# Ledger of designs, part 19: VHH binders against Transcription termination factor MTEF1, chloroplastic (MTERF1)

Target 1, 262 residues: Transcription termination factor MTEF1, chloroplastic (MTERF1), of Arabidopsis thaliana (Mouse-ear cress) (q84x53)
Amino acid sequence: AGETSDTGILFREKLIYLQDLNVDPHKALRVNPSLRSAPISSVVSVETLLSSTGLSRPAVGRILDMFPDLLTSDPESEILPVLRFLSNEISISEQDIPKSISRCPRLLISSVDYQLRPALTFLKTLGFVGRDTITSRNTVLLVSNVERTLIPKIEYLEEGLGFTREEVAKMVVRSPALLTYSVDNNLVPKVEFFIEEMRGDVKELKRFPQYFSFSLERKIKPRHRLLKEHGILMPLSEMLKVSDGQFNHWLLELRLRSAERR
Key: E = the ipSAE of ESMFold2; O = the ipSAE of OpenDDE; V2 = 0.75 times the mean of E and O plus 0.25 times the DockQ between their complexes.

## First folded at step 12 (VHH)

Design r2 (from x21 with E54F S56E; framework vhh_8dlx_2; at its last look DockQ between E and O 0.06; V2 from the best seeds 0.00; counts 0 for: pae E 15.3 > 2, placed apart)
Fold by OpenDDE, look of step 12:
Structure r2 (fold): chain B 262 residues (1-262), chain A 121 residues (1-121)
Amino acid sequence: as target 1 above (262 residues)
Amino acid sequence: EVQLVESGGGVVQPGRSLRLSCAASGFTFDDYYMHWVRQAPGKGLEWIGYISYFGETFYNPSLKSLVTISRDDSTNTLYLQMNSLRAEDTAIYYCARDWEGYRDYKYMDVWGKGTLVTVSS
């Protein structure tokens, strides 16, 4: 009778602790059934490790709520390897580790051996080395599946644009976000527009891969239409890097000048 | 650099309205579903809603507060309009992106740092 009462009390304590950490205990227990039998010390140990990275308690709570399996993970064998990977293999500074984790919590539930390291290895082949190494800003690439996500994008850039592997590598290093864009919903439409409507040279895309970071519907198309109406040709970089205000101002000035000449 | 930055949080009185912003950079904003998620003190994450890349919105039906999500793709900004705020709406508010339009957090690959909203008299 005493043991059952103690177990109940301890379980309640654990739930209270989770709530205090802003983790939904019901969700956590549903997603991670092992949590029911796990001691509170297991949860505390995970929190402690995550907090030690510099994460705020709210951030820790958010992460644990997102991924309840972490609550019963072994800090030393399951979490620490990810952190070490980020610090030692990616060379992310201690200050940037919590930023990376907060930005992309999926890092913590990713296998170093089967996901993160293979991704890194592949990215290195593309030129993400040295000064161009992966940073806290683009760690999302580490959680991308190499075969299903990254390679198809590279292949499209090669086949779709007719670029060499080396050229594509240079492009993605200059614009890492390229590897986060959908081929069908981003790259293809933008390439088609550039070639068919803008009558551009694909070589310009190689030189300005940032082209793909701009909205097709809200920026590229509208600006091109305006420029076309005025018979103006300009490089993509000039067309797209300026703010809307600057672009409009510039266009207005051109219109005024044209009117004065008439 | 892919990032989301929330702003507009602060202390507000009950019954008032507040508009939060999320500035996106480093990616094609109009390609993604954009989400708002909040975390109240002592509670887990609560999904608020999303706006699709084509402008359709979906909201958590369990939310008691009146919310409207909008986006300006010309400025790469996501908005959360909250009306008739209550104490229960006190939370850290996060914006996040996902490609597929899933409501599962595991598919939200980029998160902001969050902005604190405190509703108090």
Scores: ipSAE 0.036, ipTM 0.309, lowest interface PAE 4.5, mean pLDDT 90
Fold by ESMFold2, look of step 12:
Structure r2 (fold): chain B 262 residues (1-262), chain A 121 residues (1-121)
Amino acid sequence: as target 1 above (262 residues)
Amino acid sequence: EVQLVESGGGVVQPGRSLRLSCAASGFTFDDYYMHWVRQAPGKGLEWIGYISYFGETFYNPSLKSLVTISRDDSTNTLYLQMNSLRAEDTAIYYCARDWEGYRDYKYMDVWGKGTLVTVSS
């Protein structure tokens, strides 16, 4: 404990190993100073565990370069619990585990007990169960803090739109990306434009929460301006979910129908 | 407001390098795949590549040796480094976000307005 764990030769081997893995050794040592004293066998055991999930060696290297603290993690006590959580509690298939890790490597540095499981438990109360359960695409929600991130977004939807908790829960289960949008920089401006400029009925946002996925400046405002210019009312889904070509086609058809009434 | 704003375009001489930036606001930047796409005068869109939310890059094979995409999640900024610019690299360059990592630009839900790069003597 009071002596050097590696000689200069062993330290150089560790640096060469990291370089072969495409991990920047200088960055890794700067971010994770404990790496200097870690035996190379410990570092290799981390790669071995990650590779056992089906990740390619280049993918493992990229993850370790992103999070160098993993290089000195104990695979059994710090990484394996995350993998077992994904497999057993989220029930992600073995072939999808590497996809989940690749999409959200932060899972690997997250506490199962203090972060992942509390987030999962909370998401289940909203209805992320059965057919609507968390997938390898949505595991980013599990790294979001319940009290500081998830709940405030839900509370904004309740208070800002006047929906019940049950209504908001159904919206986020149908459109999980809602829980990834900034309240201040996405939800608020789009709600304000919808209510104040579009004079919209908030019931449409309940039916079409994908509204929040569209650009306010590039899609919502320009299409609203065109509809307003022609005096046409159109549901949000018809207005936004279609290509520019289909939108213009429907706009023309509605104009022809109004002209025939004349 | 979910917004992407490109910058760094302009007139450059052939053979020079140029770095474009894309400033993101109004969303959790580090949750998204980010793309670069360009459109030469009179041509259709050409996908350049993307960078995943964890930093993995994929490039159009035709452009792979010419470009590098990077991201800085602490400043919510996406970058495109272009080297050894040629006249055929003259185009409007767009950044775009994508939740699921599709390589089809019709599924990219938010785009920037673009920045013009003109490569001429």
Scores: ipSAE 0.000, ipTM 0.149, lowest interface PAE 15.3, mean pLDDT 84
ESMFold2 (binder alone), look of step 12: mean pLDDT 85; pTM 0.864

Design r3 (from x21 with T28E E54L S56D; framework vhh_8dlx_2; at its last look DockQ between E and O 0.07; V2 from the best seeds 0.00; counts 0 for: pae E 12.1 > 2, placed apart)
Fold by OpenDDE, look of step 12:
Structure r3 (fold): chain B 262 residues (1-262), chain A 121 residues (1-121)
Amino acid sequence: as target 1 above (262 residues)
Amino acid sequence: EVQLVESGGGVVQPGRSLRLSCAASGFEFDDYYMHWVRQAPGKGLEWIGYISYLGDTFYNPSLKSLVTISRDDSTNTLYLQMNSLRAEDTAIYYCARDWEGYRDYKYMDVWGKGTLVTVSS
């Protein structure tokens, strides 16, 4: 009767601790059943390690809430290897480690040997080396499945757009976000619109891969329609990088000039 | 001090355009996803969209109004361009930051005080 009482008390304390970290205990227990029997010291040890990287307590809580499995992870055998990988193999600075983790907590639950390192190897083949190496801003690429996520995008750019591997490599290095976009929901529709409606040259996409970072419905289409209405051709970069105000102002000026020439 | 300050709100007529600004200070602005969220009177929060630190944007597909989110990292400013405003666009508009670009308010750790936009004839 005493042991059960102690267990209950300790369990309650653990829950309170999780709440204090802004970790949903119910979610945590559901996702990570092992948490029920794990001592509070396990949670504290993980928190301590994550905090030691420079993460704020709220950030730690967010990460742990997002990935409850971390709550019962072994800091030395499961978390540290990831941190070391980021530091030693990716050459992420100590200052940027917490940024990397915060931006992509999935790093912490990814296998170095089976996910992160293979992804890095693949990314290196795309040109993510030297000055173009993976940074804290694009570590999400390390947690992307090479075969199911990255390769299909590369293949689409090669086969769908007719670009060479070298050209694609340059594109993705220039715009790493390209590798995070859905082929079917982002790349294909934008390419189709560009070719069919805008009557653009695919070579321009090679030169301006950032095209794919802009909303088709909210920016590309509306601006194109305005330009088309006025018979104006504009490079993608000029069309899309400017604010709406700047764009409208520019459009007005062009219209005025055109009217003066008539 | 970390803060976000929205501006540019006011009373506008239907069909008009409005650009909101969000001034960021006290943190590395260019490291964050920046979000726009609005709250209409008597309604809950509605996520509008975000812009990543890389400049890519994502918008709530339920929005009928034309919106464009942009950022200027040199001035630590976030923008929301709204076109063809309707009465239903009346709301307090908030900017918020996030590390990962999640569309969940839980992960937006810093919010502005909001700016009121009233669309009325």
Scores: ipSAE 0.028, ipTM 0.402, lowest interface PAE 3.5, mean pLDDT 90
Fold by ESMFold2, look of step 12:
Structure r3 (fold): chain B 262 residues (1-262), chain A 121 residues (1-121)
Amino acid sequence: as target 1 above (262 residues)
Amino acid sequence: EVQLVESGGGVVQPGRSLRLSCAASGFEFDDYYMHWVRQAPGKGLEWIGYISYLGDTFYNPSLKSLVTISRDDSTNTLYLQMNSLRAEDTAIYYCARDWEGYRDYKYMDVWGKGTLVTVSS
């Protein structure tokens, strides 16, 4: 009874609103129980802020469904600082902000003070400055923890391979993906194969750090085996940067030239 | 630049098949788990499945008889084959990469823009 309205109607309207955004309301409530008591105006303010960056409504819905805790975030204190960090400290253009967020939505749930800025500061010490600064295309590096993730990778390249910090910095600036690779599951096996099976000089890895971007089992090993079987020597860049079609054509051509001498 | 680009979406009649592609660039495609995820109108994200860097697949149990994920490491391309399409398969389809093979979205660090599939007569 009475003149006071039932909050059940307002709650159902919030669930319908979420569904119109393509946010699963049941998952969102399970992951973020605070959403039950949050006013719908607060949820709308989050969508409004994200849309103001140029994100489409489907993109906003995807992000909010991915990270339902954002639905109860204070836009001014918890989301806007990330956006201002990207625009002011990284200097990403207005057109590129939504692209950066779409490529790495995890930016929006990252602390500026405890994650993004420390990562940026560390990356700058490696040489991500000037022409080589962080752009909308590699903001994914900013969501990597400095102490637990970035530093161990740098230390492996220094101590495990015997490179100076200056040499490692040049390598990662040239090939930023190096900072995304697992030491144990990527770097170590590829170095071991290069040294032990290919009999390579680690200085070539310094010149061609893109070596670590190629599949060990599907590209490095098969191409090395074919070259070894035919007695062919080839620099890593020529061995690995060409397409499979170009590699196979070139290999056939060299085999035919070798057969002509017989 | 690390990038994923989906293609192959469009309007298709119920009962037909459709193959989506995801072109990868700027990283070593062979080393990553690759995921397909979709979002139907009015619904949240639905994980479809992944394919490991070794070629092993794992699917959402609700979809495993309807879809096939494959990869061509020579062209850095991920594929999703969908058969006997129904109206409820209408969605935006995304590909995403993941180093460790988790299905938790917070570990998928690079996503495509998505491609729209509409199943209608």
Scores: ipSAE 0.000, ipTM 0.381, lowest interface PAE 12.1, mean pLDDT 85
ESMFold2 (binder alone), look of step 12: mean pLDDT 85; pTM 0.861

Design r4 (from x21 with T28E G101D; framework vhh_8dlx_2; at its last look DockQ between E and O 0.02; V2 from the best seeds 0.00; counts 0 for: pae E 10.7 > 2, placed apart)
Fold by ESMFold2, look of step 12:
Structure r4 (fold): chain B 262 residues (1-262), chain A 121 residues (1-121)
Amino acid sequence: as target 1 above (262 residues)
Amino acid sequence: EVQLVESGGGVVQPGRSLRLSCAASGFEFDDYYMHWVRQAPGKGLEWIGYISYEGSTFYNPSLKSLVTISRDDSTNTLYLQMNSLRAEDTAIYYCARDWEDYRDYKYMDVWGKGTLVTVSS
């Protein structure tokens, strides 16, 4: 074995290591060419850091296959800062960190300096502070790009509904899920139905932003049709907060009273 | 808490059918595109397909005749029906939520932990 043979052996060991992790070596090299020259010890150090959070080896493999650029990342300067950010700035418990990462691997490929902290800073300007601060339950907001994702949703609520920035900020802090809804696939259709079909007052959407959390086709439209059929006027919160069972029981009770009134 | 939980995996014989489930909680299920993705031993991720919030499906062309994706918005459950299973279908099967309509792994923001399917004689 000459120098070429030893280099080939070391490269083959790296490929075997990746296969043992369920990482496709050809895809990984195509996506991340720097992996070819990276020492295997550097690749192993990435797995070691991720495993130290409590992630199972299959979960680590899935993440690394999804984001092969992590294989050549410096754990200390590129991955650990994300983990420190989650633990120290968001205060996610050690038991919850691997669960959060498994659920949202995109956190690990997000720059603390250019994505996570700018998103947190922007969210703080909306009022995500104090008791309303970002927690482990809404960290998905931190992987949203401020200019391409968060701002357009806020602008739709301002310009599409005629609310002030302060009003929108209050709505979003009370209902952070508003920042997770697609403008085109959720917000627009639900606003159009509310204004055009329900003839609603847009101020009610400000008071009850949870309207956007309910299915347009499976809950909003059917309940509106039934209320309209019986000539009943209800605020959105009363219409939508009850379970299907409770809503149907109430409608049956109303129908029985209407029939007896004849 | 936003969560996806897969179930229905196990050991099955070649040629059999299997239905996997994905229970969703903590978000409005019928407003999202939902995906199935799998990872065979020693292989990378393979996208299986998605189902839109309106029920329209799109599949990986190599798998289209073998799989069916459906959703039940009343129970917040996503399904994957697999027929005529082969040894190569042995994999961990994941469901994932698509936050935006990008259909790109980077934008699938919530994943389940997966369910193992083993096809062996």
Scores: ipSAE 0.005, ipTM 0.421, lowest interface PAE 10.7, mean pLDDT 83
Fold by OpenDDE, look of step 12:
Structure r4 (fold): chain B 262 residues (1-262), chain A 121 residues (1-121)
Amino acid sequence: as target 1 above (262 residues)
Amino acid sequence: EVQLVESGGGVVQPGRSLRLSCAASGFEFDDYYMHWVRQAPGKGLEWIGYISYEGSTFYNPSLKSLVTISRDDSTNTLYLQMNSLRAEDTAIYYCARDWEDYRDYKYMDVWGKGTLVTVSS
């Protein structure tokens, strides 16, 4: 009778602790059934390690709520290797580690050997080295599946744009976000619009891969239509990088210059 | 090593012209937008303008001075021509490489050390 009462009390304490961390205990127990039998010390140890990186308690809670499996992870064998990987192999500074984790918590539940390191190796072949190395801003690429996510995007860029592997590599290094965009929902429609409607030269996309980061419906199409209506040609980079105000101002300037040449 | 080195600064009289240069090294210069930025004493950074890959330029509308930005890709050099200089144009002038979006200084990832321009009578 005493052992059962003790177990119940301990369990309740654990739940209260999770709540205090702003972790939904119901979700956590559903997603991570092992949590039920895990001592509260396991949770505390994970929190302690994460906090030691510089993460705020609310941030830690958010991460743990997002990935309840972490609550019963072994800090030394499962979490620390990821942190070391970021520090030693990616050369993320100590200050940027918490930023990286906060931005991409999936890092913490990714295998170094089976996911992060292979991804890094692949990315290095694309030119993510030296000054173009992976940073805290692009760590999402490390949690991307090489075969299922990254390679298909590369292949599409090669096939869709007719670029060489080397050219595509340069493009993605220049604009790493390219590797995060959907082929079907982002890349394909934008390429089609560029070629068919804008009658653009694909070489321009090579030089300005950031094209794919802009909204087709909210920015690319409207601005193109406006330019077309006024008979003005503008490079993609100039068309898209400026604010709406700047764009309008530029449009006026171009009109004035055109009028002066007449 | 990626580097930008500004030159051509100095003391000039009001109404005079000055041409600044920025020598780029360690990267494919012709693949980048290039910017000029200045910082007057006690003031924040002020964007002057940029030049595109194609050589097109865009300038800060608030600038009172006449400026022209040009580039020579064969020599990896960026230029800033300033005309009719005023005392208000006194500043440290920086060239910067554009990584992605010029709207945010964070995307100007490489800066020179700057060159001081002093306009004084």
Scores: ipSAE 0.011, ipTM 0.238, lowest interface PAE 9.8, mean pLDDT 89
ESMFold2 (binder alone), look of step 12: mean pLDDT 84; pTM 0.848

Design r5 (from x21 with T28E E54W S56D R103E; framework vhh_8dlx_2; at its last look DockQ between E and O 0.03; V2 from the best seeds 0.00; counts 0 for: pae E 11.5 > 2, placed apart)
Fold by ESMFold2, look of step 12:
Structure r5 (fold): chain B 262 residues (1-262), chain A 121 residues (1-121)
Amino acid sequence: as target 1 above (262 residues)
Amino acid sequence: EVQLVESGGGVVQPGRSLRLSCAASGFEFDDYYMHWVRQAPGKGLEWIGYISYWGDTFYNPSLKSLVTISRDDSTNTLYLQMNSLRAEDTAIYYCARDWEGYEDYKYMDVWGKGTLVTVSS
């Protein structure tokens, strides 16, 4: 008969298709078992839709390897609504939609009704409107859950650091990266080190929220140790915004100036 | 016009070292986190690590002792130094751009085409 041979041939054809896209077929099948029974035409339909946005085939392959559940998604009911949300509700141009998807492929697996729109609505209350609106560059904020992720970060900045809601809103609009950092694994340890070891003033964190973007172990602690060893006081921005080479050069210059004044 | 181009790949004997380069153009290179990611033949993507715009590095724990990432903002070039290469390090190596400092390659928005490294006698 042809059933056994055709089934094996059709499955192998699907694996070859995935390999041509640079999608690891073993990973894809492990993450998305439904792929085993999905017709190849359904998988091709997903590539076709993604390509129609202007994504290159290598970019499509990367996205599908990253999120193999997309391989069995219905383009019309599961992917198109995301694209229409980006176009209509965020007003991202057709030219910028592939950039938004490339920047945050997770958008494609996010519910418009339960994730993207609630996040957009919440971000607007913080001031992501007008010239500060969400763009193709920061659509990653839309994949954060409002109740479980965004609100706890806002609450930590308000209650944990003593900032007003208005101050926190201005901080996050100016520095959206604050909304991407874990409270427990990033914000808290860095605040604790700043207050307890560096003896800093939290008002400086409000002025320089970029502090939270620097590695605690690889930059903040080592540079603080060097400054403390030499009795040097330095604003956070001066301490942290320079390269290692420039920091070491500056430290040497300050030590030499101290020696000159004796 | 945003572009990343990797180079320096080739055939290398086990135990040797190799340095890969990634030339960036069309954007303000020194404003971005830069990542290295690799893909072994027939396998998926494996994140190697990143370097922040101010020079901090963070590595995949399984690779931390084997690699060093650096950047030269004056030439818009990202580097990956790999030491004590093994057959399992055979892969296509990609550089990728990120504006937020994610510790996960799934959020990178611009990727190079990759450079092939083959570790074989």
Scores: ipSAE 0.000, ipTM 0.296, lowest interface PAE 11.5, mean pLDDT 83
Fold by OpenDDE, look of step 12:
Structure r5 (fold): chain B 262 residues (1-262), chain A 121 residues (1-121)
Amino acid sequence: as target 1 above (262 residues)
Amino acid sequence: EVQLVESGGGVVQPGRSLRLSCAASGFEFDDYYMHWVRQAPGKGLEWIGYISYWGDTFYNPSLKSLVTISRDDSTNTLYLQMNSLRAEDTAIYYCARDWEGYEDYKYMDVWGKGTLVTVSS
C-alpha cells in the first residue's frame, strides 16, 4: 500500500513538472508510453542538457512538447551526439546551436549516423561547403531523407529543366529552399507554366532559382498576365520580388517610357 | 521588445549623399531579410530594396543606381547609402524585417518609425 501510494505521488509530481514546462502530459504519455514509468530525473536531465545549450525554458518546453520521445531519451547517448555533430561537423557556433535546435527540433530525434551525417555528406557533394555550408538556417536539409526527398528533387531539376548535375548543384546552393519544395505540387507546375505560358528560357531559371519560392497562383500567374496584356517583358527577378504596389508602379513607368519613345 | 529604429535623416541639398541607419533590437537580426521603404509626402509606400541575411541585395530598378544597402550583423545595424539626392527623394524612410525574403509589404512584420529626409536647396 505504501509503494503504490508513493508511486502515485511521484507520478503526479512528474505530471506537474511537465505542465510547468508547458508540456502536455496527456500528449506526452500517449506519444511516449515509456514516460509513465520513467523517473522525473530522466525528464530533468534532458531539460538540463537542452538548457545548457542556451535554450530558454519555454523553448525547451516547446521542443519537448513537440517531441515527447525526448523526455525519456538518454542525454549522453542520444542528444549529446547530435549537439556534437552540429558543433564539430557542421561547425555551428555555440551561439547558433540553440538557434538551430529551435528552428529544427527534429535534429534532436535524428540519428547522427543514419540521417544527419549521410545528409551532410550528400549536401557537400552539391556544394554546401565553405561559405555555402549548412548553417542554422538550413538545418532542415540535414533531417531530410536523401533518397526519398533530396535526390528526387535533384533528378527532377536535371530531367525537367535539362540541366547538368553541376548546374543543379549551383542552383540549390543558391536557393537551398529548392530542396524543400514538393516536386509535384510546386516545381512541376511552375516549370510548366514558365515554359508553356511564359515561353521562358529555362536558363533564366538556372540564374534565378528563387522563381520556385514564389506563389504560382498568387504572384507568378497574375503578374505574367498583366505583363502579357501590356506586351511587356521583364526578367523573373524583377517581376517577382517587388511588392504588388511597386510592380504596378514599375509597370506604369515602363508603359510611360514606351509611349514617350513612340 | 522587438524594434527597429531609423536614424540619419535630415535636410540635405540636392546632389549630396546621405547614409541612413536602422538599429535592430529584440530579435535575431541575422536571421532576417531587411528592407528599406520610403514614403514621399502625399504618396504611397515605395519599396527601395532589401538585403538578405547572407548579404545579397535586391533593389527597386528605379532607384538601383542611387542606393546601396548594407548590414552589420555584429552591431545589428542596417544601412542605406543614398547618392546624388534629388528633391523627389524627400520622404520618410523606413526599415522593415522580413523572415521569408519577400519584398511584399505583407511579409514585413516589423517596421521602424521612420526617419525624414528632406532634399531642398
Scores: ipSAE 0.006, ipTM 0.249, lowest interface PAE 10.4, mean pLDDT 89
ESMFold2 (binder alone), look of step 12: mean pLDDT 84; pTM 0.852

